# Ledger of designs, part 108: VHH binders against q9p7j3

Target 1, 174 residues: q9p7j3
Amino acid sequence: MILPLFPETQVHVFVYENVSNCAAIHEQLISQNPIYDYAFLDAATILYKKQVYSAIIRALEDRRDEQMKTKTIHSEVILSLSPKTEISSAFRQFSMTKKSKNIVVVKIDSKLTEEEEFERLDKLVEGNRVEFSDEELQKLIDFKVLKKNYKLDPSTLENPLASILSSIALRGYS

## First folded at step 7 (VHH)

Design s8 (framework vhh_5j56_2)
Fold by ESMFold2-Fast, scan of step 7:
Structure s8 (fold): chain B 174 residues (1-174), chain A 125 residues (1-125)
Amino acid sequence: as target 1 above (174 residues)
Amino acid sequence: QVQLVESGGGLVQPGGSLRLSCVASGFTGFTFDDYAIGWFRQAPGKEREGLSSITSDSGGYTSYSDSVKGRFTISRDNAKNTVYLQMNSLKPEDTAVYYCAAGWELSYPRDFDYWGQGTQVTVSS
């Protein structure tokens, strides 16, 4: 996909359900294997396509402005999903864990086509690939996790989109 | 605010052994298990040298520099928020201040954000 304000930046987003090898993927991430240079998110934390896009846009804005707080653009995407500016908190809240069952995978600045990335990721992820759509994401979300991560009350939880997007876009502003 | 405190340093003769401990505290909204821990040392007039690291699992992924591989062993006890460095077959050139450091486990490349104050190890007769 091509994002507003970043037309030269290639972005691919993939969704996998029923993933059986999250512990193995986690080991590859902590060993710093460059083949796994993606943002691996727990799908339990993602409700909307726009949630992911907003985090990507915020990360790209921070890179453009030389204000990244993390070492890589993919880590910056994970941070940018959080309404807070604490890196460790954001990673625990949104990143894949060894116990994750469904994941969202983001690739920025891919030198590969979307089809080539699918071929590559299908070899790394042991699960069922599904469409990156609000319908598929809504099957995988955990509303208790979403409520905690964005501090939603019962009234906003019924229609949380605007609150989530504001939290991502306005993170760090009083 | 994460804080690390090293202990177990001291004076030891060549060929001796020491066990260093690094106790972590100050976790709010996250746990010790979310951090990779590394051991580093710095001798007078030299740059800081990385020695070993361990990820959040009990045991987990470990790494060692060539200078200490086979002599030093890193381990962790998550129930005690503690990481250990078992140092065997110590040499005079192991004399340094030893530091532990914590970094977010999934940061790529790994960066150590929090550092202890250090503990002195002196190897001499």
Scores: ipSAE 0.006, ipTM 0.314, lowest interface PAE 9.5, mean pLDDT 84

Design s9 (framework vhh_5j56_2)
Fold by ESMFold2-Fast, scan of step 7:
Structure s9 (fold): chain B 174 residues (1-174), chain A 125 residues (1-125)
Amino acid sequence: as target 1 above (174 residues)
Amino acid sequence: QVQLVESGGGLVQPGGSLRLSCVASGFTGFTFDDYAIGWFRQAPGKEREGLSSITSSRGDSTSYSDSVKGRFTISRDNAKNTVYLQMNSLKPEDTAVYYCAAGWEFSYPRDFDYWGQGTQVTVSS
């Protein structure tokens, strides 16, 4: 995919449903296995493609400006999804857990083609691959989780896109 | 500016036990829970050796070098910003300065940015 302001940055986003090995993946992330250098998100927290793109753009802006709060671009993506600046809170809200069933996986600065990343992830993730689309994401979202994470009122819950994007873009400014 | 302070070192006889403590302070923008903590040691004229690490409260993950497996136990108390290293069945070859180090949870264990000043452990008869 092509990002405005970052056209040279390779970005791949993959969505998996009915994943059976989230506990095993979680252990690899905690052990800091370099093979698992991706942002692993719980799909229950992601409603739109634009939500993921906004977090990626924010993370790349912070890296460009030497303002990253975390040590990896992938952890910075996870932080950037949160309306708060507290890193531990962001990871509890958006990261895949051992109990997750559906996940969104982000790779930035890949040395591999999209097809090669797909082949690699297919070996690591025991689940069904689906298209990265608003349609597929809306089947996997948990609206109670989304409401809690972004502090959405009932009036905004019917069309939350602008509120979510504003929360990501304005994190730490006002 | 994160600061780490080790304590609990001293002189013990072979077969004895010691508990080392590492207290962290000086957090800005982060909390203690965001950091993995490792224990390292260095004897005179030897390279620094990694012994054990523990991740944040989200991951109950610990690791140990082969030289200390079964003898040393790492634990943390996030409410006290403290990590412990329980050392049992101590041997003369465990004599070294012991350091704690802090690094971001999801970085590699080698990417420890903050280091304590060390505490001396001497195992001799």
Scores: ipSAE 0.000, ipTM 0.160, lowest interface PAE 13.3, mean pLDDT 82

Design t1 (framework vhh_8emy_2)
Fold by ESMFold2-Fast, scan of step 7:
Structure t1 (fold): chain B 174 residues (1-174), chain A 118 residues (1-118)
Amino acid sequence: as target 1 above (174 residues)
Amino acid sequence: QVQLQESGGGLVQPGSSLRLSCAASGFTFSNYWMHWVRQAPGKGPEWVSSIYTSGGSTNYATSVKGRFSISRDNPSKTLYLQMNSLRPEDSAVYYCAREFYGSSEDYRGQGTQVTVSS
């Protein structure tokens, strides 16, 4: 997708359900294998396409302004999903874990086409590809996790989009 | 053969300062986020402070904010914790730990004992 504020930046987002090898993927991430240079998110934490794009935009703004708090643009996306600026907390809340079953994978600055990235990821991820759409994401979300991560009350939980986007935009600066 | 070796602990009086060191070996130190974690007798581990790969980003537990400073020297592969205005409740074994990509604490060292008592 082309982002209005960053039209030169290539962004791909992929969704996998019923992933059986999350523990193996996590081990590769810990070893810093460059083949796995993506943001691997737990789909239980993602409700909307706009949520992912807001975090990507915030990460790109921080990179542009030389204010990144993490090592890579992909780790900055994970941090940017959190309403707090605590890196370890953000990763515990949003990143894929050994116990994850459904994942969202973000690639920024790819030199490959979307089809080529799909072929590459299909070799790394043992799961079923699904469309990156609000409809598919809403099948994978855990509302209890979403409520805890963004501190949503029952009235906000009925229509949480604006609250989530505000939390991402205002993290650490409220 | 990943190793973390803490040092610099001791017995000090309230209001004193100590500087802890953690020497890393067996891995590329500059690629890892580093943490200080402490554990008092009979209690679970308490996170104290974190520092990220370049040293430009730091976080602190509320209990130590303003009193402790974490830093790192990537060329010498050493992590530091400068502890000022020490209190009896700071008494614990202090451990350094490495982390990458949100993994839980990985390869904690043997620890260094800090005792703040009169």
Scores: ipSAE 0.093, ipTM 0.492, lowest interface PAE 5.4, mean pLDDT 86

Design t10 (framework vhh_8emy_2)
Fold by ESMFold2-Fast, scan of step 7:
Structure t10 (fold): chain B 174 residues (1-174), chain A 118 residues (1-118)
Amino acid sequence: as target 1 above (174 residues)
Amino acid sequence: QVQLQESGGGLVQPGSSLRLSCAASGFTFSNYWMHWVRQAPGKGPEWVSSIYTSGGSTNYATSVKGRFSISRDNPSKTLYLQMNSLRPEDSAVYYCARDFYGSEEDYRGQGTQVTVSS
């Protein structure tokens, strides 16, 4: 997708279900293997396409303004999903773990097409590709995790989109 | 440069107490969870304790729970481990580590030796 505020930036988002090698991927992320330079998110934390895009826009704004708090644009996406600016908390809340089963993968600044990135990721991820759509994401979300991460009350759980987007845009700052 | 420097280790008798310190520099200390990890001779690393960014949440390995207390002072960028009722099996090199993806592997310091013997 082309982001209106960042039209020169290539953005690709992929969704995999029933991933069997999350522990192996996690080890590669810890070792900072450049082949794994993507944002690997736990799909249990993502309900909407707009949630992911809002975090990407926030990360790109922070990079533009020379205010990134993490080492890479992909880690900045993970941080930007959190309503707080606490890096370790954001990673614990949103990043893939060894125990994850379904993942959302973000690539920024790719010179490859979406299909070429699929070919590359298919070598790294042992799972089933599904469409990046609200319908597919709603099959993978854990509402208990979502409620905890964004501090949603019962009144907002029926339609949480606006609350989630506001949390990402404000990052919890008063 | 990111640096973590541990201190406070030494040789003590069983039942004694020690307080370890870890001085952090080169990053925004208050934005990271911090961990204590130990490694005894001939064994792999063992996670000991973790502390949330504000210090409001802590976790401990079952082997040290009730005896050890982790704390932090964000203004001075220092992590602490208060070790009480020390046992010979606590003998190890103790490392502080900055959290990354729920792992202690983002960065760990040079370590401080703790030896508990009679």
Scores: ipSAE 0.127, ipTM 0.569, lowest interface PAE 5.3, mean pLDDT 87

Design t11 (framework vhh_8emy_2)
Fold by ESMFold2-Fast, scan of step 7:
Structure t11 (fold): chain B 174 residues (1-174), chain A 118 residues (1-118)
Amino acid sequence: as target 1 above (174 residues)
Amino acid sequence: QVQLQESGGGLVQPGSSLRLSCAASGFTFSNYWMHWVRQAPGKGPEWVSSIYTSGGSTNYATSVKGRFSISRDNPSKTLYLQMNSLRPEDSAVYYCARDFYGDSEDYRGQGTQVTVSS
């Protein structure tokens, strides 16, 4: 996908359900294995495609403006999903854990072709790939987790999209 | 064995300055970005500041921005927090923390007490 504000930045988003090796992937992320240089998100935290894209755009803006708070653009995506600039909290809220079952994986600035990234990820992730769509994400979301992470009240839950996007865009001012 | 050891706290009057230090051992300090976190009695922990691996990027809580400065010396494996124009509400135990990719592994030191009172 090509983002209008970042036309030269290549972005790929992958969704996997029923992943059996999250604990193994998590250990690779902790050891900073460069093969795993992706943003690995818990799908329980993601309701909309726009939620992911808004975090990507915010991370790219922070990189452009030389204001990244984390080590990699992929870590910056995870931070950018959070309404706060507290990094340990953002990772606890949104990143894949050893107990995750469904994941969303983001790759920015791939040096591989789209098909090669797909084949590489399919070898790292022991799960079933599904389409990156609002319909598929809705099947994987945990609304209790979503409410907690974005502090949604009952009135906001009927239409959470605008509140979530506002939280991502206004990160650091809340 | 990851170890973080804070020092430099104390009792000071409002408007004073303090410099906190954190000595790191048991890991490659220059490969990790670092945080300062504080906790006042009866309250939850509050993030104060973060610093990138090289020291080239820093971030601050709104409550301390413009008054506190985070810095690091990678050769000596030491993290610093320069605290200026201290206020009574800055009174807390200050912890040095190593940030970790993931949610289950976050290392903090034993803390150093800062008390700002007249």
Scores: ipSAE 0.000, ipTM 0.158, lowest interface PAE 14.0, mean pLDDT 82

Design t12 (framework vhh_8emy_2)
Fold by ESMFold2-Fast, scan of step 7:
Structure t12 (fold): chain B 174 residues (1-174), chain A 118 residues (1-118)
Amino acid sequence: as target 1 above (174 residues)
Amino acid sequence: QVQLQESGGGLVQPGSSLRLSCAASGFTFSNYWMHWVRQAPGKGPEWVSSIYTSGGSTNYATSVKGRFSISRDNPSKTLYLQMNSLRPEDSAVYYCARDWYGSSEDYRGQGTQVTVSS
């Protein structure tokens, strides 16, 4: 996908359900194995495609403006999903854990085509690939986790999109 | 093999200061977020503070904010916790922990005992 404000930046987003090797992937992320240079998100935290893209745009803005708070663009995506600028809490709230079952994977600045990245990731992730769509994401979301992460009340939870996007865009001001 | 060795704990009076140290080995220290966790008798572990790879971003539990300061020296592979205005409720075993990429922790040291009493 091409982002209007970042037309030279390649972005690919992948969704996997029923992943059996999250513990092994987590160990590779901790060791900073360059093969695993992606943002690995817990799908329990993602409700909409726009939620992921808003975080990507914010991370790219921080990189452009030399204001990244984390070591890599992929870790900056994870931070950017959080309504607060607290790095440790953002990672605990949104990143994949050893116990995750469904994941969303983001790749920025890929030198590979989307199909080549799928082939590569299918070798790293032991799960079923599904379409990156609002329909598929809504099957994997945990509303208790979403409510906690974005501090949604019962009325907001019925239509949370605007609140989530505002939280991401206004991070540090709300 | 990953090793974290805490030191600097002890018995002090309320209002005193202590500086804890954590010496890291067996991994590239500068690549990891580090945090301090404490556990008081009969309680579960409580997160105290975190510091990120560059040292430019820090976070603190509400209970210690304004009194404690976390810092790191990447060349010497050492993590520090400066504890000021100590209170009896700060009494606990303090653990240095390695945390990277959203795990709560992947390794923790043996701990150092801090006791604040009159």
Scores: ipSAE 0.006, ipTM 0.243, lowest interface PAE 10.5, mean pLDDT 84

Design t13 (framework vhh_8emy_2)
Fold by ESMFold2-Fast, scan of step 7:
Structure t13 (fold): chain B 174 residues (1-174), chain A 118 residues (1-118)
Amino acid sequence: as target 1 above (174 residues)
Amino acid sequence: QVQLQESGGGLVQPGSSLRLSCAASGFTFSNYWMHWVRQAPGKGPEWVSSIYTSGGSTNYATSVKGRFSISRDNPSKTLYLQMNSLRPEDSAVYYCARDYYGSSEDYRGQGTQVTVSS
């Protein structure tokens, strides 16, 4: 994927459903195994492609401006999904857990093609790959989780995209 | 050249209404999400409202929900903010802002001053 104003940055996004080894992946993430240097998100928290893209662009802006709050660009993506700048809260809200069943995986600065990353991830993730599309994401979302994470009320739940993107894009504005 | 030009600010009494306008030029207005952002004296910028490209989706800061309405007219390339039941705390410079690919603003206008006082 090519991002506006970051065309030099390679970005790959993968979606897996019915993942059976989330507990094993989670152990590798907490041990900081470099093979797992990806942003592993719980698909229950992601409704739109633009939501993920917005977080990626915020993370890249923070890296460009030397304002990253976390150690890796992938951790910065997870933080950037949160309306708040609090790291622990963002990870609790958006990161995959041992209980996750469906995940979204983001790779930034890959030296590999999308096909090569698929081959690598197929070794790590025991699940079914699906298209990164709004249609597929909407099958995996948990609206109660989404509502809680973005503080959505009934007026925004009918069309939550603008609220979600504003929460991500305008972090730091009260 | 991208330009955003706000107008409609002024001095009003509490409980009054104002409508702000933002005239856009130099880009395809209908392709961009638009925002209103305000900055009060001694405060940082505060996001007020956002509107999707078609106008079919809008959002508001909690402090203005129910009182303010954002709208757009793509043919005339104009963004609006209808402000009702104004309070002294709404006093600020109001900026029209163009969305940066759904992630942050990439261009902001010069602002229009709104002062709510007796």
Scores: ipSAE 0.000, ipTM 0.118, lowest interface PAE 17.0, mean pLDDT 82

Design t14 (framework vhh_8emy_2)
Fold by ESMFold2-Fast, scan of step 7:
Structure t14 (fold): chain B 174 residues (1-174), chain A 118 residues (1-118)
Amino acid sequence: as target 1 above (174 residues)
Amino acid sequence: QVQLQESGGGLVQPGSSLRLSCAASGFTFSNYWMHWVRQAPGKGPEWVSSIYTSGGRTNYATSVKGRFSISRDNPSKTLYLQMNSLRPEDSAVYYCARDFYGSSEDYRGQGTQVTVSS
């Protein structure tokens, strides 16, 4: 995928359900193995495609403006999902853990096709790939986690998209 | 044309330091992960170190960890390897290599010879 605001930047997003090796992946991320240079998100925290795209756009804007708060563009995506600028809290809230079962994987700066990246990830992730769609994401979300992460009230729960996107776009600015 | 040009090798005594450089041209340097690979006479290639596109993550072979430091300067399109506490076992031709997002090395430079002897 190409983002209109960043046409030179290739972005791919993959969704996996029933992942059995999250503990092994987490160990590779801690060891900074370059093969695992992706943003690994817990799918329990993601409700919409636009939620992921908004975080990606925010991370790319921060990189363009030389104001990234984390060491990599992929960790900046994780931070950018949070309504707050506190790094430790954002990773605790949104990143994959050893206990995760369903994950969303983001690759930025890929010159590979979506299919080529899928072939690479299929070797690393022991799970079933599903379409990156609102329909599939809604099967994997944990609404209690979503409510807590974005401070959603009963009136916004019926249509939380605008509130989530505003939280991502405006964190630390208003 | 893709070009990778290593420099900075030489003959040094054990315990010495050397700084290797690799000048890149013909491609968008900042889009590639970069590696240092070495090959001693009669041995196969040995991976030494890797660095991500931004320079924010680095990896090292166990044999060089704590002694070598990889870095990059994307504006000048240059990769570096700072080698400290050199040992005779570090003697090899050192190659700069590019890697498209960790998929595999697809281009290697001409190499620069490092000889560590008393």
Scores: ipSAE 0.000, ipTM 0.104, lowest interface PAE 17.1, mean pLDDT 82

Design t15 (framework vhh_8emy_2)
Fold by ESMFold2-Fast, scan of step 7:
Structure t15 (fold): chain B 174 residues (1-174), chain A 118 residues (1-118)
Amino acid sequence: as target 1 above (174 residues)
Amino acid sequence: QVQLQESGGGLVQPGSSLRLSCAASGFTFSNYWMHWVRQAPGKGPEWVSSIYTRGGSTNYATSVKGRFSISRDNPSKTLYLQMNSLRPEDSAVYYCARDFYGSSEDYRGQGTQVTVSS
């Protein structure tokens, strides 16, 4: 996908359900194996496509402005999902874990096409690929996790999109 | 439980050297990238250096490149930061941090204070 404000930046987003090898993937991420240079998110934390895109845009803005707080653009995407600038908390809240079952995978600055990235990821992830759509994401979300991560009250939880996007856009700013 | 304990900080004059140590316990040290992160009063945390699990690959912030050297001893579960040619702007609390996913951290020690002034 091409973002209007970042037209030369290649962005691919993939969704996998029923992933059986999350523990193995997590070990590769901790050891910083360059083959796994993607943002691996727990799908339990993602409700909308716009949530992911908002975090990507924020990470790209921070990179453009030389204000990244993490080492890679992919780790910056994970940080950008969090309403706070605290790196370790953001990763505990949004990154896939050894116990994750469904994941969202983001690739930025790929030199490969979406199909080529899919073929590569299909060899790394033991799960079923589903469409990156609001409909599919809503089947995988855990509303208790979402409420906790964004500190949503009952009134906001009925229509959380604006609150989530505001939290992402205003992270670390007044 | 994961524990990281820094030592070696102190008050030194500009141009001096210090060696920081970090003793790790409660996890398989050799399976993790390790970082040094610092925070000066009134500023956010600044990443200083990272080291690969086996010690082969290292990265440094531009501000310290050529002056600081990160190393590790996996058998003794210890991380080091050799700081040479110290400047007043290096004054900060220095934290040993366990990597989580590409230079983010999931555990940090209590820190050791480094003050560089005359």
Scores: ipSAE 0.000, ipTM 0.189, lowest interface PAE 12.0, mean pLDDT 84

Design t16 (framework vhh_8emy_2)
Fold by ESMFold2-Fast, scan of step 7:
Structure t16 (fold): chain B 174 residues (1-174), chain A 118 residues (1-118)
Amino acid sequence: as target 1 above (174 residues)
Amino acid sequence: QVQLQESGGGLVQPGSSLRLSCAASGFTFSRYWMHWVRQAPGKGPEWVSSIYTSGGSTNYATSVKGRFSISRDNPSKTLYLQMNSLRPEDSAVYYCARDFYGSSEDYRGQGTQVTVSS
């Protein structure tokens, strides 16, 4: 088994629906405000919990192997969701935008407990927190966005999980 | 080696409560998401509940939401499932499972039998 173990790494994932302040959050991300050091993803691009965790694991592998292509582990998570190695394309495809309504937020290497991160994020995000579950994510996905981002054909769209996970795991090894 | 040992199952009447426990050893319990999964005779496995590393976030299957409560005690390396208002449909073998950072279930315990009958 070649899968890396990351027992020292703290990982938290949060899902918010009906977020009204995405434009304000986006401005803070552009300004590189350290309070907003999270991976803010557009929930329209995320169908499964495994999709997010595959990207996290890939980013942690790249950090372990000193092969990160971006400045932070959080930006590396965003890059790792993309089937391609182009940073600008990955951010356009998966990052939260000013127009986003539902978001997935990832925190790695938190110095806070999960409960403290919940309290902190609830102050930064003006929306309803929901469970990080396949059921909740399937309510927020945009299948047209998913199809475009992973280049899925009609037969693959019926059961896209394996294709998505393979795209994340094999990024840059085509 | 990794070990998960469930306990607390038994035979109870509808409307009763049970608390299941899962004792973990051989790994850093506090770094893993934990799940409860059940399997009734003749059926495939059904996910019941999940809890994240610190216990700050939990999920429940629709069939058990409002009746079951998942919790964990990281210092004692123990996972719990409080089952209230039990129904005959809850009869199953209940398994404790670990999940490496939410990506996939990679180990499951031996299970504890819960039977709800009048």
Scores: ipSAE 0.000, ipTM 0.121, lowest interface PAE 16.6, mean pLDDT 83

Design t17 (framework vhh_8emy_2)
Fold by ESMFold2-Fast, scan of step 7:
Structure t17 (fold): chain B 174 residues (1-174), chain A 118 residues (1-118)
Amino acid sequence: as target 1 above (174 residues)
Amino acid sequence: QVQLQESGGGLVQPGSSLRLSCAASGFRFSNYWMHWVRQAPGKGPEWVSSIYTSGGSTNYATSVKGRFSISRDNPSKTLYLQMNSLRPEDSAVYYCARDFYGSSEDYRGQGTQVTVSS
C-alpha cells in the first residue's frame, strides 16, 4: 500500500479470522522474537481501513519528527490508535491478547513483497486470511469495545468514522 | 490487578552496597521483560538495567555497568538489583517496571528511595 504522505514507505496490512494460536503468538511478542516484528491488533477494535491508515500515518509522522513515544514503529502504530497518549492503556485497548479470535497485522518497512509477507505470516498465524476491507472488518468488530475505546455515544456509534479519525489525529493535543 | 512493590532503599555512604527487590503480583511475571529505572530530583527518568524473561540476557546503562547486577526469581515473582560501589550520582528513586513486547514499560511500581551521601 502507498500512503500519499509517505510514498517511499512499504506498508502491508493483513486480516486473519478464527485464529487458534493467539496465546502462542502473544508469548512470542512478550519474548521479543524478531520474527514477530509486526503490530498485532485485536480485530474487535478495528471498524474501518481508514482507522488503521490514520494510525499508521500518525506513527510515521511521529517517526519523521523524532517524536515516537515507543521503541518501534509497530508499537507506535498501536499507541496511535488510542485517543490518549498513555502507552499501557493503548496496548490493553488495541493489542491482541491470548484470548483474541481475529487479528489485524500491520507491517511497516518490510524488505519483502506483500506476497512474501503473506507466506511468512501464514506460517506464524493459525487462522483464515480474509481481505483487508471495511466489509470484512465490520464482521469482526465488537461495538461494545469500540464504544468504550473511543467514548462513543449512541448517536455517534451510528456513524463513528469521523469521530474515530479525529480521536486518532488529535491524540495528545487536548 | 497488576502490582509492583519495590523495597531495599535507604541512606548509605559512598562505596557501600544495597540490594533492591521488586515483588510482582497480578500477572504472569515469567512472561515479561523487567527493568529498573531511576529518577533523581529535578531530572527525567533514566533507564538503569533490563532482564529478559528467563534471566538469560541482561543489559545495563553505561553509568552502572560493572557495578550493578540485575537478576530475577520467576518462582517467587521477584526482581532484584544488586548495587555495588555506590556513588552520590546514584541517588534517586528506583522503580521496577515491566515491559510488554519490548516497546516500552507499561507499568511501574511506587519506587524506593536510594540516597548516597557522605
Scores: ipSAE 0.000, ipTM 0.114, lowest interface PAE 16.4, mean pLDDT 83

Design t18 (framework vhh_8emy_2)
Fold by ESMFold2-Fast, scan of step 7:
Structure t18 (fold): chain B 174 residues (1-174), chain A 118 residues (1-118)
Amino acid sequence: as target 1 above (174 residues)
Amino acid sequence: QVQLQESGGGLVQPGSSLRLSCAASGFTFSNYWMHWVRQAPGKGPEWVSSIYTSGGSTYYATSVKGRFSISRDNPSKTLYLQMNSLRPEDSAVYYCARDFYGSSEDYRGQGTQVTVSS
């Protein structure tokens, strides 16, 4: 896809359900295996396509402005999903874990086409690909996790999009 | 049994340097992100710095960037924080913390007191 604010930047987002090898993937992330250079997110934390795009845009803005807090653009996407700027908390809140069942995978600045990235990821991820759509994401979300991560009350939980996007845009430490 | 033991704190003058150490035991140190967190009297904890498993990536709070340097020695299972150009605002108890990539932070050490005063 093409982001209006970053038309030069290639972005691919993939969604997998019923993933059986999350523990193996997590081990590869810990060992810094370069073939796993993606943002691996727990789908339990993602409700909208716009949530992912907002985090990507924030990460790209921080890269442009030489303000990245993490080493890679993919780690910066994970951080940017969090309303706070504490790296370890952001990763615990949004990153895939050994116990994850459904994942969202983001690739930025790929030298490969979307089809080539799919072929590569299908070799790494043992699960079923589904469309990156609000409808599919809504099947995978855990509303208790979402509420905790974004500090949502019952009134905002009915339509949380604006609150989530505002939290991503306004993140920072006092 | 996870153990983290910080050392190297003390009372110093503004502009001084200190190097903090954290000795780890009871787990495979090289498999974990490590963090430095500080807490000043009457304030909540503040994240200071993080280092990836191999030491290849380091991250800093804006308040310490350019003055502090985090490093690790995986063979000796030790985490370090080199603190230069210390300011009174850096006065706090400094904690070493273990974080597993994608998992909860499991353990924090007892801390080491850093006091920067005139």
Scores: ipSAE 0.000, ipTM 0.177, lowest interface PAE 12.8, mean pLDDT 82

